# Ledger of designs, part 22: VH-VL binders against Large ribosomal subunit protein bL25 (rplY)

Target 1, 192 residues: Large ribosomal subunit protein bL25 (rplY), of Marinomonas sp. (a6w1c8)
Amino acid sequence: MSLSINAVARTQEGKGASRRLRNEGLVPAVIYGGETAPVSISFKDNELLKAVGTPGFLTGLVEVTVEGKTEQVLVKALQRHPSTGAVMHMDLQRAQADKAITTRVPLSFINAAQSEGVSKQGGRLTVESKLAEVRCLPANLPEVLTVDVIKGQLDQIFHLSDVILPEGVELVSLLKGEDHDQPIARIGKSKR
Short names: E, the ipSAE of ESMFold2; O, the ipSAE of OpenDDE; V2, 0.75 times the mean of E and O plus 0.25 times the DockQ between their complexes.

## First folded at step 9 (VH-VL; framework fv_barzolvolimab)

Design W2 (from V3 with heavy chain D109P; at its last look DockQ between E and O 0.78; V2 from the best seeds 0.00; counts 0 for: pae E 2.5 > 2)
Fold by ESMFold2, look of step 10:
Structure W2 (fold): chain C 192 residues (1-192), chain A 125 residues (1-125), chain B 107 residues (1-107)
Amino acid sequence: as target 1 above (192 residues)
Amino acid sequence: QVQLVQSGAEVKKPGASVKLSCKASGYTFTKYYINWVRQAPGKGLEWIARINPNSGKTYYNEKFKGRATLTADKSTSTAYMQLSSLRSEDTAVYFCARDTYYYDSGLYPEYFDYWGQGTTVTVSS
Amino acid sequence: DIVMTQSPSSLSASVGDRVTITCKASQDISSYVAWYQQKPGKAPKALIYAASSLQSGVPDRFTGSGSGTDFTLTISSLQPEDFADYFCQQSYDTPYTFGGGTKVEIK
């Protein structure tokens, strides 16, 4: 389940240096956070392209190896070329074992086809949110959060409070009160 | 034009209560939360509480729990804050502010996009 | 409570200077940061929301950046109307909290 990628350290930073690296098939990045200084690094284009396409790379913990030394990080920002979509720069945050992190986690809606709303009542599940923002310690970061809609009825709306939460995981929206319990999916009539 | 108009300055003695008003116009009052924030002379900003004008549900900074009471009147589009057991440390300018969040998925992350002009409350003996 | 540590507390600058103000959160707050400008005797005015999004009607010389714990507000070329107090605010968790403020004064 652990995702990994190799990187090389770099000493030159800034937009000029970043343009030169990209012209050499390298993608500039920075690792920041924790109690150590930021480290400028680069990834090979081909390795990063493959990694970005791997499920969980952009939403989960990643092990980055910089010249033999490994760090656990989260992808916090990507800059993409507006025309090609290529990754131009990446910001990585160090995951400290004793500090909570905030990141987005995929939602998985299960058992919709077997629900009465879908199977008996002519409904269709419409997913309104594919991700939920969570707060947890790094060790508690789930790869996915499940919403079981087996008991769903026609016209039922599912909310963040319906998400099954593992121990140690909180939904960020709900920290501010139950009025922030946003809808995430509905079973509604098929439009055809 | 969104506008929040607050009641006039108040001078109070220690131990008294004050009730401040914040009249909203230019938007659907019940769709946005109202927050109350104060600023003591020469000091920074301190959040007091938030009200959902639609449901009446309130959230208080623990520092003010039991002394602050927020209400909203939908028919006049007016939010109120009452602060009791006043002390000289409560001398401040009190602002109301509109929250960009609303129950039907307002702007995230939320912030205060419109503020009232402030009401000065002076507590002295 | 989430503590927002803002620096510097004051600075003196000339028209045309580039000014940077920082705000550090006591925990990861993602991008739940706004920046406000306040002139004497006036209510705060929103400049930046969601860490980096420009409020409508605010000049593009104001930029915000950061995510997680470290945030900055930058004024690329200071104008006479920019001499004011500036505050960051987190909206990640209640109680909402503000930085201690930065007074930007004319040199």
Scores: ipSAE 0.492, ipTM 0.782, lowest interface PAE 2.3, mean pLDDT 88
Fold by OpenDDE, look of step 10:
Structure W2 (fold): chain C 192 residues (1-192), chain A 125 residues (1-125), chain B 107 residues (1-107)
Amino acid sequence: as target 1 above (192 residues)
Amino acid sequence: QVQLVQSGAEVKKPGASVKLSCKASGYTFTKYYINWVRQAPGKGLEWIARINPNSGKTYYNEKFKGRATLTADKSTSTAYMQLSSLRSEDTAVYFCARDTYYYDSGLYPEYFDYWGQGTTVTVSS
Amino acid sequence: DIVMTQSPSSLSASVGDRVTITCKASQDISSYVAWYQQKPGKAPKALIYAASSLQSGVPDRFTGSGSGTDFTLTISSLQPEDFADYFCQQSYDTPYTFGGGTKVEIK
């Protein structure tokens, strides 16, 4: 089930209006995408903060309800205050069932401890990338992508191509070719 | 400073072939893709192909597959594009452009940060 | 292929004007968009990459925004040297594709 959050439609736009909203404890956002015109909305900052802290909110499908209408969206951009880290603005893209979406999905590395590189050779798994960008239809969006490192040897580097891809899911980097098969983890000697 | 210097203008007959060069300097040649982009007179930009100078791996726009051939010489830091079976529609300015091979994070979108000055190729009977 | 629909194809503006150019992608391409400026007889020059990152050496009057399918290049205050052609480009997938371009002319 997708996460859900409530929003309110905005009538005023611009930097000044956004500033005022933030002063009122609201966070401006925009819903865009598809054939429907963009809609300016605002979230309660406390509700949004909670949502942002919820796993999957930034990476998965979210249901946003505005004035009784619910839309399925993806968080595409999050602007944060440079010093406080507070969310200043959020861009939300409508998800359409028949249109491919692009989003980052968490990587889960399994069987590291049991791998030969770790269990027998004294290595440690170091994760270099925690997320992978995928292209898929909304219905095929995984919550997590798995990388099985059970066969990992000492000094082995794992790449995007080692990710177990569900049906209908593509890695965006690999769309451009094998040269974009970036390293995502390695089994190496512990520096400790 | 990064520079891409392309070979001079070419005039060719239909059916002929042309080979353009792009000499790179000011950076590690093998760490960046070289892309080729053309622009017909009064038209927009069209991506032709790219090459990884380090591996020699090439990627082509399907439109040019079979006619375009990219090569790179590491020793001279020079990229080449050969276009065969030239047609009048191939009349254009051809640019080479640098594209990042990869970033350490792997999360940065690529773009063409440096361009050659362009080579005019005219195909006429 | 990913289609980048750029608008307007041309516009007239005066020095000091705010100029906005839009690029719409045929699919969700995240932030894999760059913007280029091209002057007559010259090669394109990179302005913006990753949808909103300013290329080194480019004046901050140039700003890129957007993600997903809708992207915008904004010139906050048009300068005499800014009269040129502008192109968006996607680097999401091969073949890389460009917008049709926008000619910014003097009013």
Scores: ipSAE 0.799, ipTM 0.910, lowest interface PAE 0.6, mean pLDDT 93
ESMFold2, look of step 9: ipSAE 0.425; ipTM 0.752
ESMFold2 (binder alone), look of step 9: mean pLDDT 91; pTM 0.936
OpenDDE, look of step 9: ipSAE 0.718; ipTM 0.876
ESMFold2 (binder alone), look of step 10: mean pLDDT 92; pTM 0.938
ESMFold2, look of step 11: ipSAE 0.435; ipTM 0.740
ESMFold2 (binder alone), look of step 11: mean pLDDT 92; pTM 0.938
OpenDDE, look of step 11: ipSAE 0.799; ipTM 0.910
ESMFold2, look of step 12: ipSAE 0.486; ipTM 0.782
ESMFold2 (binder alone), look of step 12: mean pLDDT 91; pTM 0.933
OpenDDE, look of step 12: ipSAE 0.773; ipTM 0.893

Design W3 (from V6 with heavy chain S105G G106L; at its last look DockQ between E and O 0.68; V2 from the best seeds 0.00; counts 0 for: pae O 5.9 > 2)
Fold by OpenDDE, look of step 9:
Structure W3 (fold): chain C 192 residues (1-192), chain A 124 residues (1-124), chain B 107 residues (1-107)
Amino acid sequence: as target 1 above (192 residues)
Amino acid sequence: QVQLVQSGAEVKKPGASVKLSCKASGYTFTKYYINWVRQAPGKGLEWIARINPNSGKTYYNEKFKGRATLTADKSTSTAYMQLSSLRSEDTAVYFCARDTYYDSGLYPEYFDYWGQGTTVTVSS
Amino acid sequence: DIVMTQSPSSLSASVGDRVTITCKASQDISSYVAWYQQKPGKAPKALIYAASSLQSGVPDRFTGSGSGTDFTLTISSLQPEDFADYFCQQSYDTPYTFGGGTKVEIK
């Protein structure tokens, strides 16, 4: 399942053009990647706001329709207004079925309350990383990665290697070697 | 100040072995990977291998098919690379370079300090 | 292995010019890209890491940009000391690989 959003092609580029778009309630964006030339587009700010607020939009595959043509993309960059938080610009990378993509995926920690470290030893699960960067084909992109902490003890640290990886999905950090097994959570009595 | 000082130039015959050294100073030796990169004359850069000086764990470019061996001496803060079965195409300047290692999972993901390089010439 | 295609292989420019060097990765490598400067007979010097972060001590006329497969090093106003070779590098996966290099020559 992929999210869907409509965009309009734009012909004018540059800082001035972008400012004008924003004044009109539009958000400039660019679609790039693959062998096709980049395409400058714009979103309606209200539609984009809704989309950005939808789980998976920033971390999953998105279908963007421009003038009747639909492309599958990933949100690679999002520029926000420093004061208002409004989206000012967005970079979208085309996803190709046969090309591996790299993106951040949410981590879900399950069974924390039932773990011995929490249930019996009075600990609390502290999440240090909410996202993990993965490499996979678009078709294999998970919506969430699960970390089962049921066996967790007090003062135990969970690492990327503890993530349950679906088939075809790799953790980018681990590709560099075992020394890059980053801690992602801990059961402790206090927040770190 | 961080410094990597490499051993002097080497001239070898085909089939021989060479062992290069890289002495580190100005930082905690065991907290950073040491990488080895070479550059043939007029050519680009080629990554050979890296070592975790603390654990001794090594990572190699498969291209070298086991010809390269990395070691590290924590007591002297010195990294070594031995390259065996030398060929003419191994003629190059060899660099050691520092790459950050953190238990916390934070990485610079680049080589921030380099040795001055060691010229290795392989000729019959 | 990940291939880093760097372009151009060489360029001629004058002091004060804006210079742009591009590196294209054979796959999505997120922001795991560094840029180096190398002068003759010297070791490479780090300029940019994590695609867009400026190495300490490097002038801000150097900027890195890009994510995914397309990366760019820009020198906003070329200085006399900037004539050198430049290399991109990916640290996404081993073996780490470099671009073919770009020689920036004086026009």
Scores: ipSAE 0.020, ipTM 0.628, lowest interface PAE 5.9, mean pLDDT 90
Fold by ESMFold2, look of step 9:
Structure W3 (fold): chain C 192 residues (1-192), chain A 124 residues (1-124), chain B 107 residues (1-107)
Amino acid sequence: as target 1 above (192 residues)
Amino acid sequence: QVQLVQSGAEVKKPGASVKLSCKASGYTFTKYYINWVRQAPGKGLEWIARINPNSGKTYYNEKFKGRATLTADKSTSTAYMQLSSLRSEDTAVYFCARDTYYDSGLYPEYFDYWGQGTTVTVSS
Amino acid sequence: DIVMTQSPSSLSASVGDRVTITCKASQDISSYVAWYQQKPGKAPKALIYAASSLQSGVPDRFTGSGSGTDFTLTISSLQPEDFADYFCQQSYDTPYTFGGGTKVEIK
């Protein structure tokens, strides 16, 4: 159980070579970072389409196999065709086990319906941030971070400091001090 | 137009204090942080501290903690930095800079507008 | 503290040359990098923010790239007005830190 995809190394690089690959049903990508030079690769369009649709592929660690060698990477950039939505190019960053990484992780707000603010006070949870940027070692990267709003009251604002953090996971915004403890959700009056 | 206008040059002796000003115009003063950065002659840039002009909350580079004090006056849209116990190594040009960070943290952080700089010379 | 290692320290180039300046962070800082130009006797001016976003009013011959630890500022076709010092800066964690600078000299 891991997110993985196979890729083929490519020798030709640049805009013209990338266009030829796409015409052959291949999507160009680059693996960069760490101590080694960038490596140009390509994915089969059909395999990449399936992978991109898989939860966690764009937000978590992915194993990419190139000529039998596997690398752990993060998807850092994805270029899509503006009219068709087809993936045109991907940038992948190597993740090293002993080096901290920074990436976005989904927030999950739980127990809103059971909170007094929603159940008794006519409130509705409004989510203002669906992702939070974290720093951690690759092995500690969570798929999701939880915010428990069970104690929420009408007009209460929830902040990054309310996020439940696993061991080894830090919120990037909070590294800069408590005045970066931004709002992420609120219980406000329902209009309906 | 966003402008940050700083106070004039200062010449000080070791052990003295200096208070520099940075007057902002052309934007809502309380919406953006103000940072202070210095540059010794022929050297790179060194971040000193930042202030949230709305709340008055400050954050200092540990190298300057206890010597630097940042304040802001919302009524005049002016940020101040006082540096005490001056040493010859404090001779530099001191800049104020506007930080693009908002309370929400949804915008890129960088210093988009800089004051013209204030030269502080510390000599015996 | 996050160390920003900038290279080269200086370079000389002709008008029309492609110039590349690199900055390496001592840890993953995502895209929390800005690039500044500083002309002699002047305050720095922002060129690039968020690693790759072009500041308003800056010519599109300036491009920024990178994420994580490795960042690059490129001037695609050097102009006489591009003679200056260039600095990268991280805003990922306090204290905010700058690269050592790159002096670009035009022949």
Scores: ipSAE 0.197, ipTM 0.694, lowest interface PAE 4.7, mean pLDDT 86
ESMFold2 (binder alone), look of step 9: mean pLDDT 92; pTM 0.939

Design W4 (from V3 with heavy chain S55R; at its last look DockQ between E and O 0.58; V2 from the best seeds 0.00; counts 0 for: pae E 2.2 > 2)
Fold by OpenDDE, look of step 9:
Structure W4 (fold): chain C 192 residues (1-192), chain A 125 residues (1-125), chain B 107 residues (1-107)
Amino acid sequence: as target 1 above (192 residues)
Amino acid sequence: QVQLVQSGAEVKKPGASVKLSCKASGYTFTKYYINWVRQAPGKGLEWIARINPNRGKTYYNEKFKGRATLTADKSTSTAYMQLSSLRSEDTAVYFCARDTYYYDSGLYDEYFDYWGQGTTVTVSS
Amino acid sequence: DIVMTQSPSSLSASVGDRVTITCKASQDISSYVAWYQQKPGKAPKALIYAASSLQSGVPDRFTGSGSGTDFTLTISSLQPEDFADYFCQQSYDTPYTFGGGTKVEIK
């Protein structure tokens, strides 16, 4: 299920125009990708703030409606004000049903407390990577990837290859070869 | 400083083989991939293959698979590429390049941060 | 294989000009893009990695941007030493592939 948000088409471009928009409580963005030309749009800052705070908005498919026309997109870049954290600009990539997309998906580690390394051997799970980048068709995009660490031992390192992959989903790092099977977590001695 | 120094120019006939070398210095040789990239005269860049010097694991462009062979000598910090069954279209400057990685939010990527000076290979009858 | 379509193939510019080079990937490759500069008879030199990160020692007049399929290298104010060939490269998947290159010539 995709989230939805409304936007307005804009014709003015450039740094000056963007600043004016922001002063008006709007956030500039661009929709691009596919065979269609990029479209400059703006969001209401309050609506966007709410959307950004919604789980899945930054990592999942989003329906953007512009003047009655709805497009499915991915948030590919989000620029924030360095001091206030306010969203300054967004890049939105069109998702096509028949075209593979690449995006970061949250990792969820389950059964850590029940693992032998933690429960019996006094270890603690340390997560080194909270996200994994996947390639898949839009329809196959998962909300989260699960890593079951139930069999984890003290000093064990978990890798990308330990991720439970849904059908049609690939880990981008592993596409480069087995040497790119990066560590994502470990069970080690607690420092506290 | 990091340096990759390649062997000298080669002139070969069609059907022959050539073996190029790339000596690395200024860093731990086994910690970085070595890539081979070629550039035909007036043309763009073409990736051939890469090797993990530590494990000896190789990855080839299918275009060159079976014809290109990568090796690495840890003791001399030298990478080698042998290209067999040479053709006129193999005429090019061949580069070795170090493959470095960066970390961002638990994700890794790579790019070629240091390059050899290149070796010209000419294949002609 | 992933195709990197680079444009323009060549351009003429003057010192001080703003120069923009574009690279379009045949599929979504996130930010797995590097940019290189190559001068005649020399090896390529890394400028940008991860689509927008500046290589150490490279002047900040070079900027990379983009994510997904569309990427851009910008030279804010062209200097005499910037006349060269430029290439984009994807590191998303093997085989790694390069754009066709852009020759930046003096007007």
Scores: ipSAE 0.593, ipTM 0.847, lowest interface PAE 0.9, mean pLDDT 92
Fold by ESMFold2, look of step 9:
Structure W4 (fold): chain C 192 residues (1-192), chain A 125 residues (1-125), chain B 107 residues (1-107)
Amino acid sequence: as target 1 above (192 residues)
Amino acid sequence: QVQLVQSGAEVKKPGASVKLSCKASGYTFTKYYINWVRQAPGKGLEWIARINPNRGKTYYNEKFKGRATLTADKSTSTAYMQLSSLRSEDTAVYFCARDTYYYDSGLYDEYFDYWGQGTTVTVSS
Amino acid sequence: DIVMTQSPSSLSASVGDRVTITCKASQDISSYVAWYQQKPGKAPKALIYAASSLQSGVPDRFTGSGSGTDFTLTISSLQPEDFADYFCQQSYDTPYTFGGGTKVEIK
């Protein structure tokens, strides 16, 4: 889902300026990437809080409007207060329509409960990776990638190569060869 | 305490082969991949290949495929690289390096955390 | 092959100076960048991995940053032992490739 948020440009940077912005109810952020210089911006804390709580904001493409100009970006990093969870800073990467991007996409494991490994052999699915890193053009970015584990048996290991990939989407780890086909889930015995 | 100790300097003529060794200690040899990287005099670094010491599976930079051969001996915790059909441009210091990646590591970010001291190979008439 | 363009190729600085070295990747490589220090006649030593994580045993005056295509290594207060060559390396795709290096000379 495409989401939008407004931001304002900021002229001052660094720890002192960032602390002053937060005291004013603003969250500092940076847009970087592409051939354009990084742009320092800020978001209203209340607007950002709502946006962060929206599915797809942290994992999908977001349109950010700065002084009437709109950019398509991906959230690449968040700094949060360790106790309150408040967003302290955000890093945003520009997405260009004709340039491949690399980002993390949620994995959805389906049919585990119906598999023989879980339903009949006393197994439990343990998910080891909830995200997979993909390379694709922005238009091809999926909201979720599916792993169908219906045929899973007790002690079976599922790997990145078991992910169902839409056209135009590649798994980054597999670019390095089949010896990087890492486990993403397994059906193991329940602890006794 | 992790150490990678490499074999001594080699002087070879063009067309010959060389076999370099890299003995590992201070960790479980078969757990981590071993990479080979070279550096020509006054130049940058160039990745050659990697090996899984446990299974012997290898992956080569295409530039070296057909000339480089990686092997590992689990009983001596030693990785080997053989480079054949040597040319003068193969004159370099050759390093072995431990990769942080291993199967079932859960790691997606990998790098070379320990390096051998290097072996100088000189190819001259 | 992914090209890692490193700059500057050399620099000269005094003890206590802040030094910044940059690498630009020819494509988006996420955070799959490591930085190495290499002293004359020695093997490289890992400083930074995953673009910004400090290797154990490395002084905290070394910091890394960046994601996507633009990466930096910063030495906040240069020390005499920091005279060395510095290289970035990508581990996003094979063949793994290195930047051309930056020679840091301490005046």
Scores: ipSAE 0.515, ipTM 0.783, lowest interface PAE 2.2, mean pLDDT 88
ESMFold2 (binder alone), look of step 9: mean pLDDT 91; pTM 0.931

Design W5 (from V3 with light chain S91Y; at its last look DockQ between E and O 0.02; V2 from the best seeds 0.00; counts 0 for: pae E 6.6 > 2, placed apart)
Fold by ESMFold2, look of step 9:
Structure W5 (fold): chain C 192 residues (1-192), chain A 125 residues (1-125), chain B 107 residues (1-107)
Amino acid sequence: as target 1 above (192 residues)
Amino acid sequence: QVQLVQSGAEVKKPGASVKLSCKASGYTFTKYYINWVRQAPGKGLEWIARINPNSGKTYYNEKFKGRATLTADKSTSTAYMQLSSLRSEDTAVYFCARDTYYYDSGLYDEYFDYWGQGTTVTVSS
Amino acid sequence: DIVMTQSPSSLSASVGDRVTITCKASQDISSYVAWYQQKPGKAPKALIYAASSLQSGVPDRFTGSGSGTDFTLTISSLQPEDFADYFCQQYYDTPYTFGGGTKVEIK
């Protein structure tokens, strides 16, 4: 996926300046990371609202154009107004081709219906984690990670270590040690 | 209220061992990891190791592996750290800290939300 | 090991000042950063977790921001009780590592 949005550089920063921008229909944001200093920018509220509603904008690489210069970024944080849900601020991280990034990727569980646990033993797959946090170079960022549960039995628990990983992709939780191999799905008893 | 109470100050000679205790109260001891962190005089903080009190599984900073040993006693809600082959450079305040990680919770934060008061260990001739 | 480079090492400020402390990680650590306050002879106290989330009971004059490699702690209006040492900490990967600290002193 390739998404793009235009932004305007801004010179004023801080909480007070951010409130003034929002009053003018602009959403403040910061691009940071890489070899260059953080850059303060703003988006038009209506353009950002449309972009946020587009699949892949919040989870994938986005192209941001500022004053004719284009950068690839990831959305790393989004602050919303507690009562209206309006986007108040965004944090964007520069993606550099030779530097690893960390982001969350959807999990897809396949073959549950064909597993013995579901088809013969009266089980149902219960998904406990829909996302997994990965570390990889930008070029290796997968759209989705697969967990094949074809061999699943009733009462079986699937863990992060059961995720099928493409070349160059690591699960961040497992970097912390074997005691972080948390459950992601289970085959348990279904309703009668 | 969550509380971690550590054992009293220790004075040791080089080559000796020390065993520090950290008694937890105000929460379910086996649900949260215990970490050990030290701070040499006038210096920053250095993470030593963590233990899962439920399973007894440990993970050590490689710098301390072979010298540090973490244990936990579920019946007394007490974590222990033993540090062997002490050197003068091991002179520090040693803290235990509760990790906010709760196993089987999905996404987690695992910063240190409660700390013991610290135990001063002095290693000198 | 992930190096957390914290700056400044020391600063002098007056009550009411805005104070900003930065921490840079040697690699992308997402938002796995905590900030601690430590007073002399005391254990650290958690202020911020997940880079920007305020710990319960901490005044809202403390603000954290950042993701990836660059993180900041801001005190919007310094109070007398805020004169202390401040540390960032990454909890992305073991060994967990801390910044070198920032001593905030009264002018």
Scores: ipSAE 0.028, ipTM 0.628, lowest interface PAE 6.6, mean pLDDT 86
Fold by OpenDDE, look of step 9:
Structure W5 (fold): chain C 192 residues (1-192), chain A 125 residues (1-125), chain B 107 residues (1-107)
Amino acid sequence: as target 1 above (192 residues)
Amino acid sequence: QVQLVQSGAEVKKPGASVKLSCKASGYTFTKYYINWVRQAPGKGLEWIARINPNSGKTYYNEKFKGRATLTADKSTSTAYMQLSSLRSEDTAVYFCARDTYYYDSGLYDEYFDYWGQGTTVTVSS
Amino acid sequence: DIVMTQSPSSLSASVGDRVTITCKASQDISSYVAWYQQKPGKAPKALIYAASSLQSGVPDRFTGSGSGTDFTLTISSLQPEDFADYFCQQYYDTPYTFGGGTKVEIK
């Protein structure tokens, strides 16, 4: 089930307008994609803060309601204030059921503690990548991709190709060729 | 009918402060920004500041920052502007004006569709 | 600050004349321009907003045009009640700024 959030349409552009929005406790955003023209919107900062803190909001499908109309979107970009971390702007891409989307999905590594490399050989799992870029239809978008490291040995490196892929989901890097099978984790000696 | 009614003329000495009022009626006071604009004799219009009466958030022309203070009273639907450290150059007619933008609409037509009648402020020694 | 350069500062015209007033912005401000009419001792009155939209109740002899940096207010046929001062305003960014004004006088 997709998360939902309300927004308000806006028409004015410019730096001043954006500043005023933020000063009013609003966050500017844009919805784009498909054949429909981009739509400038704003979120209440408090609501957005809650949403951003919700797992899956930044990596999954979101329902945005603007003036009574609801659209499914993906968060494609989030701009934060460099010092405060406050969201300054957000780009939202429309999701169409029949069109493949590209987005980053969290990686979950399971059975690390039980692996021979960790349990018997004294290693620890080090994650090098927490997200993986996938291509899939919106309906097939997973919440998380799983990497089972149960068979992991000391000094073993896990790659994108070790990810358990759900049906209809592709790893973007792997689509580029075998040489793009990037390391995502390793079992190495624990640093004491 | 939307109306903005301003307080009466003021005569002040240099260095003094003046507080002007603008009473709104005929619409929901908290929905629309109130702007203050002045016009010196024979000169053009100069924007001073605006306030969101609902949130109390203010926006100032840097020229007046620190010297102009906007407030709003929701209970009386009245906006106020205080201008301190008055100078002879502050002699002008001061207008309050409603901004067409309001918070909930997301419509950013920030022009002034309704104006008060103006308040003459004279600063003289 | 965005500067609005308005021209002319004054003009003389007769009833029935076509009158044109221009404002040039110091930068691209899209269509975020309003025009006001002000009579002596009175508050300004909104005529045009969004560069070309006519304010409710304003006669259609008033037209606004332009986008970007160049804007124009036109009175197609000047009426006796149109002798007044006119001002352009940008509301693209704060501080909001106005043109210097144009006084339309009777010839």
Scores: ipSAE 0.022, ipTM 0.635, lowest interface PAE 5.4, mean pLDDT 91
ESMFold2 (binder alone), look of step 9: mean pLDDT 91; pTM 0.927

